# Miniprotein binders against q9lnl0: the designs that were tried, part 2

Target 1, 290 residues: q9lnl0
Amino acid sequence: QLRHGFYEGTCPPAESIVGRVVFNHWDRNRTVTAALLRMQFHDCVVKGCDASLLIDPTTERPSEKSVGRNAGVRGFEIIDEAKKELELVCPKTVSCADIVTIATRDSIALAGGPKFKVRTGRRDGLRSNPSDVKLLGPTVSVATSIKAFKSIGFNVSTMVALIGGGHTVGVAHCSLFQDRIKDPKMDSKLRAKLKKSCRGPNDPSVFMDQNTPFRVDNEIYRQMIQQRAILRIDDNLIRDGSTRSIVSDFAYNNKLFKESFAEAMQKMGEIGVLTGDSGEIRTNCRAFNN
Below, E stands for the ipSAE of ESMFold2; O stands for the ipSAE of OpenDDE; V2 stands for 0.75 times the mean of E and O plus 0.25 times the DockQ between their complexes.

## First folded at step 3 (miniprotein)

Design cB1
Fold by ESMFold2-Fast, scan of step 3:
Structure cB1 (fold): chain B 290 residues (1-290), chain A 88 residues (1-88)
Amino acid sequence: as target 1 above (290 residues)
Amino acid sequence: SDPAEILRKHREELVERLSDSVLYELLLYLLWKGVLTLEEYFEILSEPTREEKARKLLDILLRKGPEAAKLFLEALEETDPELYEELM
């Protein structure tokens, strides 16, 4: 089972090595937090936090990376660097799945979000199938989101913390929010700004949080209340009766948001994990062992 | 109640009692807070034993003064609240 201090006896520097690698990348590029949040979300909600997302496709077998929704996932080199150093210090000990979880946790703290502990002891999965990828799109209804999150053990409050909290940092490409640009309920000044930003070739991107795009804070919920949510899935949270009060609570209480987001991230990192003798400890996060 | 005096007073106890995992978390936190430079962080990690890493860290903090010592104590309270309580 997962526990705090899992590597204390077997690889004492494990979390510190991961944290240093993450800090070095984040110090050079503040978008690392958005990258790692997306990586952990896309890994954990697809058959559990087993690092199946990290597997590179081969000529005969596609992987989860082959799915279009995963084409924008990035930061794999950060996980690779941590793994390379960990294999030198503690061979065949620290799973790629634990590295993803620790790296995401540390990147949240670096971006001003909550600092929290995670349990470790995950093992890496032995499969990575495109057909297993079931991800919520940017336009889904609250009812659809509630059903999806309930199926993996999450209540409505945790869902609001994860959907909104995951969008406090990062970008959305213009093709993903054309419905919002056409929506007269969107703040008119922001709508005009987005129409201008989305002109031109190559599907430009915009920050999902227009005010604090590099901070993990409650500003995204304040944007929702002001009719300034970029994605429909976020806008829906303030419009739906089942989620509106939660959005308001987070918008006016940053401490409550941070505590709720930390708990949500801890719970997300524990979805469908492999422990004990299940799975493997990969030596290369991008490939199954021999 | 000078933080540097507290750290100086408890230096040997900290060397003996900081576990590997606590020490590494403290090092990372101090690097994130800008208390340690990247060069100092790697200098500490290059020491062969936990005790020598702890000594190097504490000596660097004492050279940097009360503000560095204060941030270390804040990090210790968060990372190992039981050890912090016993030293205060």
Scores: ipSAE 0.000, ipTM 0.109, lowest interface PAE 21.1, mean pLDDT 88

Design cB2
Fold by ESMFold2-Fast, scan of step 3:
Formats: structure tokens, C-alpha cells, sequence
Structure cB2 (fold): chain B 290 residues (1-290), chain A 88 residues (1-88)
């Protein structure tokens, strides 16, 4: 059972330790919020929020990190640092899955996003298989996205909040949006800028939110309305009748976006969680206990 | 009663009794709540001792006024409820 204050009796400083570690990393590098948002999403939608994503592959056993879709996931050292401190103070008490959820929440607040509470009591998974990784691509249709999010318990409004909220910070590599650069519906000035930026070798990256790339705010929805969305999946949200009104509502009401995104993040952090005696409490987030 | 008055009355007791852990939790809470700016957080963290960090924090809160003092007391109730009750 997840609950508020799960660690009050067993590890009272748990959330404060995570928060301080996250602040120290975010202060040095504001892209930490984008990194942790991606980490939590990729963890939670694959067999639930069980920290299976954190497991390092070995020469004899691949892990979810072995999948190309997860090659860009980063921030593992932040989770490691928090876990190391927590194991010193409260051995075998705080799960890696809870650390990911708390760290992501705090990084959102630091980037100007909503402040919200999370329930804790997650336990860490005992499996990390490449074959379990089924993630949506940047070019999927709204219908495909709705079906996928519905399968994990999210309605259309929550989906729009998660996709936009997740993309209001961070970067996309040029290989992921070549179809947008060729799309005459994209803002012509931005399209010209992206053609120039994407000419080089090594698959360069651009900010998904061209105006406020380090803030968790509603600017990404305003960019969608202006035909400035970088990824096809984002552009599709303003063009599809089932999502257009939600995009507009968020674009014109930052408070509504923040409230919706907070609720969406709370719900996402509770997908398929292991509690009670299921799973384990890892001592090293990158390795199973045995 | 006035939260700022409570902080002024108990300033020296707070300096003496705020543990390293509680002080750390309070600093992070106040930074996340926007009560402290990042620059103020750095000023406090630059102090060489726990006692000097506590004094700097309390002095900054008192300059900011009763709303900052109120948020501090709310954070203290969560992080050290026994100390909080003794001050009330």
C-alpha cells in the first residue's frame, strides 16, 4: 500500500536527502529535470514504477538499458548518490523506485513546475528484460497514443498533460523530427532554423520548447498552437479533434496545466507498483541484491 | 500569535537546538517553497558551523517578515514536532 509519510517512522530524513541531492545536481545543470522526467516515464510505463530501468546490463544478462530507446536516459548518478546516503542512514529501507519518484517530483518544482506530494512505499522489481520495453515513438498518431495511454489507465486529458509537460523541457535529436523539417505546416522561420541546425554530423539536438527550455510551464502548448512543435507527436495534439481543445486550455491557463500535470505525475508514479512484501529493497539501484 | 514574534523570542533556543539534520531539511523546504532565494541558500550554506547557519537562516527569515516565519514554523512542525511544541 502506497501512503503519504510511508518513511516517517523508518527513515524520517528520506525525502529531504533525495531533495538535497536533486537540488545540488539541478543547480549545476538545469537539464536534470528533463533527465528525471524521462527516467521516471520510461521506468513506470515498462512493468510499472519498479526501478527496473536502473539495472545495468552484464556481459551475460542484458537489461532495459540495452534497448536503443533507453540509450538517451540519463541521471542515474543522481539516484545512486541519493541511495548511497540513504543506505548509510537507513539501511535497506528506501526503495530505488521511491527515490526516482521523489527526485522527479522535486526536479519539477525546481524548474518552476507544480509542487505536489507523492505517496511512497514502492519496492524494487526483480526483472529488467529488453523484451518488456514497449515505448511510443515521436511520430505516432493521436489514436495510437490514446490507445497506449488508456492501456495504462490514463484518459485523454492526462495524456496531453504528460506528453506536453514532459516535452516542455529537454531536447530532441534531429533524426527524430526529419518529417517535421519537411512539413510545410511547421512555422517557416523555425523550419529554416532547424534545417540549419540539423545539417551537421553526430545527430545534433534542439530544445523541444524553443522559448522556455528549462522551465516546466505551459509554453510547449503555446508553441503547438503557433505550429512550432518540434516532434510530430506534439504537433499532432493541436491538429487532432480529440486533443485540440485540451491543448488550447493548457496554452491559455498555466495554473490549469500545472494542476493537471501534478495530478498526471502523481498517477504515473503509481503505475503497477510493487508494495508490501513484493519485490525487494535494493542496496545498489543498478544491481539486484542477489 | 505572530510567527515572527515567536522566532524572535526563541531565536537563541532555535540556534542551540536545531540539529544538522533538521536545519538541512528546513533549508531545502524553504528553498523549494520560494521563501529562500538560491543566493540566500548559498549565503547560509557558506557559514562554517551549524550554529552560524541557523543564525543566518533565522535572521533572513526575520527580515522577510511574518509570512516567512509562518512557513518556517510549519516546516519545523513537520521536521521536529517536539521542538515545535515546546516553542508554542
Amino acid sequence: as target 1 above (290 residues)
Amino acid sequence: SDPAEILRKHREELVERLSDLVLWELLFYLLLKGVLTYEEYLEIESEPTREEKARKLLDILLRKGPEAAKLFLEALEETDPELYEELM
Scores: ipSAE 0.000, ipTM 0.135, lowest interface PAE 17.7, mean pLDDT 87

Design cC1
Fold by ESMFold2-Fast, scan of step 3:
Order: structure tokens, then C-alpha cells, then sequence
Structure cC1 (fold): chain B 290 residues (1-290), chain A 88 residues (1-88)
């Protein structure tokens, strides 16, 4: 069972080691928060928070990293560094899955988001298969999103907090929002700016939050209200009757957003977790033990 | 109006004044945006001194043209707004 202070007796410095490693990377690169949020979301919604996403492909065995939807996931070296230090002080004790959850939590706080505690005791999965990767796309309807999030235990308010909170930092490649650039409902000045930005080769990126791209705050919801959401999935939240009032509530109450996002992130980190004697404690987050 | 002209005009000042932490931020951000390739990122990071890293970065951006320079200036404004103000 997951609990607060799981490593209190077995590896007392576990969370402080992860926090220091995350701070050192974040201090040099503010995009670390976006990277770790994406990593945790992509791990947790595919067969649970079991660090299956971290497994490197081999010539014999492709992994979740082999899927195009995961090509942009980054920050693996942060998890590796934390794991190396933890293995030196507490061999075979702290799971890669717990490192991902702790690292993401700490990166949110560093970026001005909520500070919250997480329960630990996750174990690492024994499977990483491309066919397991089923992620919502950037053009998904609200009805489809509600159904998908409900299937993993989230209500509508939690879904809105997770989608917006996950997109208040980070970038989107131009190929993911061509439908928005063509949408006359998008803010006209922003549409013109994006048309220019997306002219370049190699699928350029833009910030999803045009105002505070490095802060975990409610600005993404304010952008939605102003018809400035970059991704269709974000824009849909303000247009649909099921979510519109929630977007408005978050846009005008940053404290409410932060509280809701913290609760949502705690719940996200607990999806489909392996505990007790299930799974393993990897010695290398990128490879199974045997 | 040409961002590349701003970089050319202030190249020597930028080489002198970009700190290690600012350079690390710029490199990671420009890599994430696809302005730098992984090969270019590694090439810059392998330079032995801060000044040589800055020179290599600026020279690569200038070869890529005004769009790359524009994204560099945007990133600089976010990470070192004081330096950015002095250049404008």
C-alpha cells in the first residue's frame, strides 16, 4: 500500500536526494517541469505509474519509447541521476516509479505551482510494449476526454485541472495544432503569429501558455477564455457546456486551481500502481533486472 | 527590425556577458524548440570555456538566420531580462 513516509526507515534521504537532483536540473533549465509533467502523464495513463515508459528499446524488444507519441518525452537523464545516487546510499530500495512521481511533484513546486505531499511505495513494472500506448490526441472532443478520464477514475473537474495544468507549461509542435490555425474562432492576432511561427522546417514548437510559459499557474485557463488556446483539446474545454464553468472558475481563482491541480496530481500518481511484492525495484530505470 | 542584425551588432558583448547558467538555459530551450539539432547542442556543450560555448552558439544561430535569432532573443528576455534590455 502507498503511504506517506514509505522510505522513512529504509532510505531516509530518498526524497531530499530526488529534490536536489531535480532542483539542479531545473535551475539550469526551466523547461524541466514541462518535461517531467509529460513523462509522468505518459507513464501513468499507460498501464499505471510503473515506470514502463523509462524502458529503452533493444533490437529484440521495442518499448513504449518506440511509439511516435512518446518521441518528445524527455528528462530521462534526470531520473537516471537520481537513481544512481539512490542506489549508492540505499541499494535496491527506491523504485524508478517513485522517483518519477517525487521528481514531478518537486518540479511543479519549483515552477510556482502547488506544494503537496505524495504517497510512495510504488514498484517498477515488468512490461513495456508499444501496443499498450493509447494516449488522447490534441484534437480530442470533450465527450471523448470525459469518457477516457472517467475510465481511470477522474471526474470532470479533475480532468479539467489535469489537462490545463499539464499544458500551462511546455510547448506544442506545429503539426499538432494545424486545425487551430485554420479555426476562425481563434484569436486573430495569435493566429497570424502562429502562421508565421509555423512556416519553418522541422515542425517548429510554440509555448502552449503564451503569457507565463514557465509557471504552473492558472494562466492557461485565462488564455482559453480569450480564444488563445493553442491545442484543440484545450480550446474545447471553454466551448463545451460540461467544462465551461470549471474553466471559468480556475481562470479567476488561482488558489482553487492550485488546490485542484495538487489533488489531481496526487491521484494521477496513484493510477494502477504496483505495491508490495508485485513488479520489481530496478537497478537501472532504463532496463528490466533480468 | 532584423533580429540577426541585433545578434551581429552585440556578438562580442553577448560572448562576454552570457553566464554559464544563462547559456545552459538557452541551449536546452533552443534544443526543445528545434532551433538547435542534437548534434549542434552537443558540439556547443563540448567547448571547454564559457566564452567558446557562447561564440559557437551565436555563430550557429547567425548561420540559421533571423528566425533563429528571434527565438534566441525571446529566450534571452525570459532568462536574463537585464541583459536583454541593455541590448535593445
Amino acid sequence: as target 1 above (290 residues)
Amino acid sequence: SDPAEILRKHREELVERLSDSVLDFLLDWLLELGVLTEEEYEEIKSEPTREEKARKLLDILLRKGPYAAELFLLALEMTDPELYEELM
Scores: ipSAE 0.000, ipTM 0.107, lowest interface PAE 20.2, mean pLDDT 87

Design cC2
Fold by ESMFold2-Fast, scan of step 3:
Structure cC2 (fold): chain B 290 residues (1-290), chain A 88 residues (1-88)
Amino acid sequence: as target 1 above (290 residues)
Amino acid sequence: SDPAEILRKHREELVERLSDSVLDLLLYYLLLEGVLTEEEYEEIKSEPTREEKARKLLDILLRKGPEAAKLFLWALEFTDPELYEELM
């Protein structure tokens, strides 16, 4: 069972250690929040928040990292550093899955997003298979997104909070939004800017939130309303009747967005978790114990 | 509930119990929320010991009043939930 204060008796400094490691990385590089948000989302929607994403592939055994959709996931060294420190003070106690959840929560707060508590007690998974990776693409319809999020227990409002909230920070590579650059419905000045930015080799990237790219705030929803969404999946939210009013609500009420995003992140961090005697407590987040 | 009164009542306990890592997070969150100015943040960071950093922080918050104290308690709840529960 997940609970608040799970480590109170077994590792009292657990959350403080993770928070300090995250702050030190974030202080040097503001993109850490985007990295950890992507990491937690990609982990949790694939067989639950069990740190399966962290497993390194071998020549004989591919892992979730082997999937192209996960090629851009980064920040593994942050989780490694927190785990190394935790193993020194509390051997074989704090799961990698809990570290990911705590680190992501703290990184959101550092970037001006909501502050919230998380329950802990996750255990690490014993499986990491490429075939389990089922992630939404940047061009999917709202109907497809609703079905996908419903399958993991999320309603439409929570889906809008997670899709948009996850894109308030971070970058998108030009190959992911060629359809938007060709779309006359996109803001014409932004479209011209993106055409220029995307001329370079090696698939350049652009900020998904053009105004506040390092802050977890409601600006992405304001960008959607202004026809300035970079990804089709984001633009679709303002154009579809089932999501349009939710986008507007978030765009004009940052407090509502932050509250909804916090609740969505708490719920996401609890998808398909292993507790009790299931799974293991890895000693190395990148490898199974045996 | 007067947040500034809570800070005054627990000042010495907070100085004793705030760890270096929690203080670093608190200082950053308070700077991010606009409770601390960049100058105040640097002044606190320049203090030579953990205890002096904590004292300087708490004294600045108490001078700023109840809203600053309220935001500090909110930040403490999320940076060190165990300490927060024990004090409250």
Scores: ipSAE 0.000, ipTM 0.205, lowest interface PAE 15.6, mean pLDDT 88

Design cD1
Fold by ESMFold2-Fast, scan of step 3:
Structure cD1 (fold): chain B 290 residues (1-290), chain A 88 residues (1-88)
Amino acid sequence: as target 1 above (290 residues)
Amino acid sequence: SEPAEILRKHREELVERLSDSVLDELLDYLLEKGVLTEEEYEEIKSEPTREEKARKLLDILLRKGPEAAYLFLLALWETDPELYLELF
């Protein structure tokens, strides 16, 4: 089972090593928090938090990295560096899945988000199949999002915290929000700015949070209310009766958002985990043992 | 744009278009959230006309700064989303 302090007896420096590696990368590049949030979400919602996303494809075997939805996932070198250091001090002890969870947690705190504890004891998965990758798109309805999150055990409030919270940092490519650029309900000055930004070749990107793009805070919900949400999935949260009051509560109260997001991230990191004797402890996060 | 700037820009439209029932809901919300003091709440409620009540509310919010203006916009979205969408 997952527990707090899982590595206290087997690898006491585990969390501090991960935290130092993450800090060093984040100190050089503030986009690390967005990268790790996206990595953990894409891993956990596909067959559980088992680090299946980290597996590199081979000529004979595609992986989850082979699907287009995962082409933009990055930060694998951060996980690799942490794993390399951990293998030197604690061979075959700390799973890649735990490293992802710890690294994401620490990157949230560095970006001004909540500080929280996570339970550890995850083991790494033994499969990474393109056919398992089913992710929500940027234009889905609130009803579709509610059904999807309910299927993995999350209520509406937790869904709003995860969708919005995950978009407080990071970028969206212009191809993902063409419907918003055409929407006259979008803030007119922002709409004009986005039309100009998206004229470039090779699918340019824009910050999802136009005001605090490197901070995990409630600003994204404030932008939703001001008709400034970049993605349709975010804009839909303020327009639907089942989510509107939750958006308002988070937009008004940053402390409430941080507490709710911390709880949501703890729950997200525990989806479909392998523990005990299931799975393995990889020696290389990008390849199965053997 | 900053919330206080948005509120200043739309002040005249808000005075004209906020109904009595929406104003009452906004006042209750802003009091509950600690934006208005009980004294300010009673002062606004005591204004003789809807328009004077609206002016008093908006002027108090503008004096309190961008956080208060922002919370007003949230309250308006909750109480009268149709008006909010027409104005912003």
Scores: ipSAE 0.000, ipTM 0.196, lowest interface PAE 17.2, mean pLDDT 88

Design cE1 (at its last look DockQ between E and O 0.31; V2 from the best seeds 0.00; counts 0 for: pae E 14.6 > 1.5)
Fold by ESMFold2, look of step 4:
Structure cE1 (fold): chain B 290 residues (1-290), chain A 88 residues (1-88)
Amino acid sequence: as target 1 above (290 residues)
Amino acid sequence: SDPAEILRKHREELVERLSDSVLDELLDYLLEKGVLTELEYEWIKSEPTREYKARFLLDILLLEGPEAAKLFLEALEETDPELYEELM
């Protein structure tokens, strides 16, 4: 069903078109990688990688976008631009779910992360319900996180790669880590800085990776070891005996991290996919065809 | 006008036109105001060129939102009022 080069016969330029659109956006705005990583994760863990997250709410129908944990997801215009070009060249051929998958892969490589292949052939989902959104908050225990990731087929190593790898770029709003600001075990210099930064209006944000916020690398794990993790879940990974060794391994071996992250991203991109005749190929990623 | 929209619209012009001295003043001011963390400040200062420093600064500001953008524009008005007026 999913295969490498799915579009070789039906839309040969599909992956190159997506890549060009992503590169043009990334070249102007290096935060694109964080946006696409978050978009794919939030889409895939909610009923599978079917682009259900992309559906805009209407007056009569809320969507997954209506849920607060999705409020910070952005970058939909990148997907729209790629879809627009693809519809001109190969009408009704390349799914929005595949665009998200390819775009995220390409943005990771642009940010210095691993280069990896993805299989394609995903079709787009036919529902987007707020009630389906079950995203864990940043203060969850490692045990609860392990159970949640296991329920979608991921072992502990994959979980640590995804949590840290997903947080090596991007920001967290101050409201999400007030417990960290209160924690005397946090690096005292960073804790003091965060107290100052979080006094600002409108729920300010900080980079989760304090050293290399625009690069996909293992620095977030080095930050965890140094008691500088911004989110409680990230700090829990270094403190919990079931995950501590994995965090250390990634912190001291960037190649291992990159290989593990690539494998984890490949697995995540295949959660609950629709293939064959299931689902649809949307013509507009923001709306169901019917 | 929305300060963040102004920065988004003129990002490339700002990267091209911010001088070394104006950029240094902006970085010091934004660190003082708590917009930049010490690590962000040092990371920006370590970038190899003025243009790279400007790009990373603007990216940070756009991520932090309209209040950060407002503080940047206030500092720009003081340090390069001619550029400020052209953006407005």
Scores: ipSAE 0.000, ipTM 0.241, lowest interface PAE 14.6, mean pLDDT 87
Fold by ESMFold2-Fast, scan of step 3:
Structure cE1 (fold): chain B 290 residues (1-290), chain A 88 residues (1-88)
Amino acid sequence: as target 1 above (290 residues)
Amino acid sequence: SDPAEILRKHREELVERLSDSVLDELLDYLLEKGVLTELEYEWIKSEPTREYKARFLLDILLLEGPEAAKLFLEALEETDPELYEELM
């Protein structure tokens, strides 16, 4: 079972070690928060938060990393460093899945987002199959988003917090929002700016939050209200009757957004977890034991 | 040219011109080839309009990369050879 303080008796410094490693990486590179948010989300929505995403492919066995949809996931070296230090202090005790959840939580706080506690006690999965990976793309309708999030236990409010909150940091490549650049409903000054930014070769990227790209705050929802959302999936949230009032509430109440995002992240980190004697405690987060 | 680059350049034209029948055949083919998972196939099929179906499919192809784009173009050549020729 997941509980608060799971490692208090077996590895008392577990969370502080993860937090220090995350801080050191974040201090050098503010994009760490975006990287870890994406890592946890992609891990948790594929067969639960079991660190299956971390498994490296071999010449004979592909993994979730083999899928092109995961090619942009980064931050594995942060998890590796935390795991290496934890194995020195507390051998075979702290799961890679718990490290991902703790690291993501701490990176959110570092970026000005909510501070919250997480339950721990996850165990690492024994499977990582490309065929299990599924993607909800950046142009998806609200109806399909609601269906997809409901299938993993999220209501509409938590969905809005996760989609928007996850996009408060990070970038989007120009190829994924050409429809927005051509949309006359988009803020005209931003549209002109994006047309220029996207002229370059090699599929340039832009910040999804144009004003506070390194902070986890409610600014993305304010951008939605101003018709400045970069991705169609974000713009759809302000236009759909099912989500419009939630977007407005978050845009005008940062405290409410932070509380809702914290709750959503706690719930996300608990999807399909393995506990007790299920799974394993990997010694190397990138490889199954044995 | 790189298949993914062809899709990127012609994305909006593909959204406009892919018919419902061509989309149905492309979705079936890409599911069979393992480019789409069964759940992604269901999500795309349940989108409210042809345009949303086309955009979702193209999102996956662009995110997956050149091999998925190549398989898409091969299927397009068989299902709508006239549209295929115009993109080349």
Scores: ipSAE 0.592, ipTM 0.852, lowest interface PAE 1.9, mean pLDDT 92
Fold by OpenDDE base, look of step 4:
Structure cE1 (fold): chain B 290 residues (1-290), chain A 88 residues (1-88)
Amino acid sequence: as target 1 above (290 residues)
Amino acid sequence: SDPAEILRKHREELVERLSDSVLDELLDYLLEKGVLTELEYEWIKSEPTREYKARFLLDILLLEGPEAAKLFLEALEETDPELYEELM
């Protein structure tokens, strides 16, 4: 079972070690927050938070990482470094899944987001199958999104918090928002800028949050209100009656957003977790023990 | 050696030592090469200090990957060979 302080008796420095590693990377690269958020999300919503996303494909067997939707996920070296250090002091004790959870939490705080606690005790999964990767696209309807998030325990408010909060940092490839570039309702100035930016080769990226792309804050929601959302789903949140009020509330109340985002992150991190004797504690986060 | 690792290793030094002139040349070069979008270019240029500009640029490069980092280092070698040699 998950609990606060799971490693207090087995690896007291576990969270500190992860935190230090994350800090070191974050200090050198502020994009770490976005990377880890995406990593955790892409892991958790696919067969639970079991670090399945971290498995490298082999010649014999593909992994979740082989899927195009995961091609842009970064931050694996952070997890590897944390795992390496943990294995030195607490061999075969801290799961990769917990490292991801802790690392993401810490990264959010470093980026000015909410500070929150996470329960630990996750185990690493034994499956990483590309066919399991079913992620909602950036153009998904709010209704579809609500249904999907409900199935994993999220209400509308926490869904909005997670979607927007996750997009308050990081980038999106131009290929993901071509519909927005063609949307007459999008802010015309932004649309023009994006058109220019996306002329470059190799599917350029732009910040989803055009104002504070390295800070976890409510700015993304203010941009939604301003018709400056990059991804269709974000724009849909402000346009759909079921989520509009929530977006507005977050836009004007950063405290509320942060609280809601903290809750959302906690919930996300506990989706379909393995505990007890289930799964394994990987010694290498990129490979199963066997 | 991984160009991205070089940037990570020397990020603080780069932030400290890149002059405005060198930084501007690097930005122009990277824009020309398509490493930076126009939007990113403007964002970096709009940062309040040289240090923030440099930091922002490096963060973007690290996000984009080793190819971007490589192009940066090539440009740095041309623009500030002394600094480049010190990093290598």
Scores: ipSAE 0.000, ipTM 0.189, lowest interface PAE 12.7, mean pLDDT 93
ESMFold2 (binder alone), look of step 4: mean pLDDT 87; pTM 0.848
ESMFold2-Fast, scan of step 6: ipSAE 0.270; ipTM 0.712

Design cE2
Fold by ESMFold2-Fast, scan of step 3:
Structure cE2 (fold): chain B 290 residues (1-290), chain A 88 residues (1-88)
Amino acid sequence: as target 1 above (290 residues)
Amino acid sequence: SDPAEILRKHREELVERLSDSVLDELLDYLLEKGVLTEWEYYLIKSEPTREEKAELLLFILLYKGPEAAKLFLEALEETDPELYEELM
């Protein structure tokens, strides 16, 4: 079972080691928070937080990394470095799945987001199949999103915290928001700027939060209210009656947003986890044990 | 063989070995090819150290995916052919 202090007896420095590795990477590159948030979301919503996303494809077997929606996931070297150090001090003890959860939590705090505790005791999965990857697209309706999040145990408020909070840092490729560029209800100055930025091949990207792209704060919700949301899914949250009031609450109350986002991230990190004797403790986060 | 995987595998070596002059040429090329937006180009050039410029560039390229990584490797072959040969 997951619990606070899971590694107290078996690897007391576990969280400190992960935190130091994350801090060293983040100190050199503030985009680490966006990278780790995307990594955890894409791992947890596909068959649970079991580090299946970290598995490299082989010549005979593709992995979740083989699907197009995971092509932009990065930060694997951060997880690798933490795992390498943990294996030196505590061999075969700390799961890759726990490292992802701890690293993401610490990167949120470094970027000015909430500080919170996580339970640990996850074990690593034994499967990584492209066919299991079912992620929400940037153009889905609020009704579709509510149904999807409800199917994994999340209420509407938690969904709004996760979608907006996950998008308050990071970038979106132009191919993902062509419908927004064509939307006359989008802020006209921003729409003109995006039309220029998105000209040409190679699918350029833009920050999803143009004001505070490296900070975990409520600014993304303020952008939604101002008709400046980059992705359709984000814009839909302010336009739909079932989510509009929640967006407004978060936009006007950063403390409420941070508290809600922390709770949402704790719950996200506990989706479909393997514990006890299930799964394994990988030695290499990118490959199954023998 | 996969351009993005080559960048991931050699990320730390690239950060260590990309010179200031090579980085400037790579940034100009990637902006010209539409891989970087003007905002991303400005952001990278505003980083205080060579290492931070290289790290942010590589993060953005990896986030954008295989086609961006391919164009980066093509530019690297032209600007620093010795480093390119060692990675391939």
Scores: ipSAE 0.000, ipTM 0.096, lowest interface PAE 21.8, mean pLDDT 87

Design cF1
Fold by ESMFold2-Fast, scan of step 3:
Structure cF1 (fold): chain B 290 residues (1-290), chain A 88 residues (1-88)
Amino acid sequence: as target 1 above (290 residues)
Amino acid sequence: SDPALILRWHRELLVEYLSDSVLDELLDYLLEKGVLTEEEYEEIKSEPTREEKARKLLDILLRKGPEAAKLFLEALEETDPFLYELLM
């Protein structure tokens, strides 16, 4: 069962070790927060937070990494480094799934987002199948998003906090927002800048939050209000009657956003977790034990 | 502010966010301006990954000093104004 202080008796330095590894990577590269947020979300919404995303494909078996939607997931070396240090101090004790959750939490705090506690005690999954990957795209309607989040136990307010909070850092490739560049409702100055940045092949990327791209704050919601959302899914949140007031509340009140995002991230990290005797404690986060 | 310090402080950010198309434009511009020699240009283009091309370019510019860094930043402002804003 998940609990606060799960490793207090079995591996007392567990969270400190993860936190220092994350800090060292973040100190060298501020994009680590965006990378870990994407990693945790993509792991948790596919068969639960069981680190199935971390499994490398083999010649005989594809994995979730084989799916195109996961090609941009990065930061695996951060999880590997934390796991290597933890295995030296506390062999076969701390799950890869817990490392992902702790690392993501700490990276949020480093980026100026909320500080919060997480429960631990997750165990690692025994399967990683491409066919299990069902992720929302950047163009989905609010109605589709509400249905998808409801199916995994989340209400509308939590959905708005997760979508916006996940997009307040990080980048989107130009191929993902061509519909926005063509949209005359988009802020005209930003639209002109995006047309320039997206010229040519190689699918360049842009920051989803143009003002504070390395801070976990409410700026993404202010961008939505200003018609400056990069992705259609973000723009839809301010245009739809079921979400518009929540976007405005977050845009006006950073403290409310941070509290809501912390609660949303705690709940996200507990989706479909394996505990007790289910799953395993991997020795290598990228491979099953047997 | 010192242009070379800006590049040094943001080296890993630049490695992460310089796209292949922006790198190609920057390399052509810097070669045309005489910041890169033909040998340095070919050496950078021979790197197998985008990340390694960016690292090699930045390391060469840092060795050449603040005038090279200034020309790079001017070119970056034209080719990727969003990335340029983050450096400032």
Scores: ipSAE 0.000, ipTM 0.154, lowest interface PAE 20.1, mean pLDDT 88

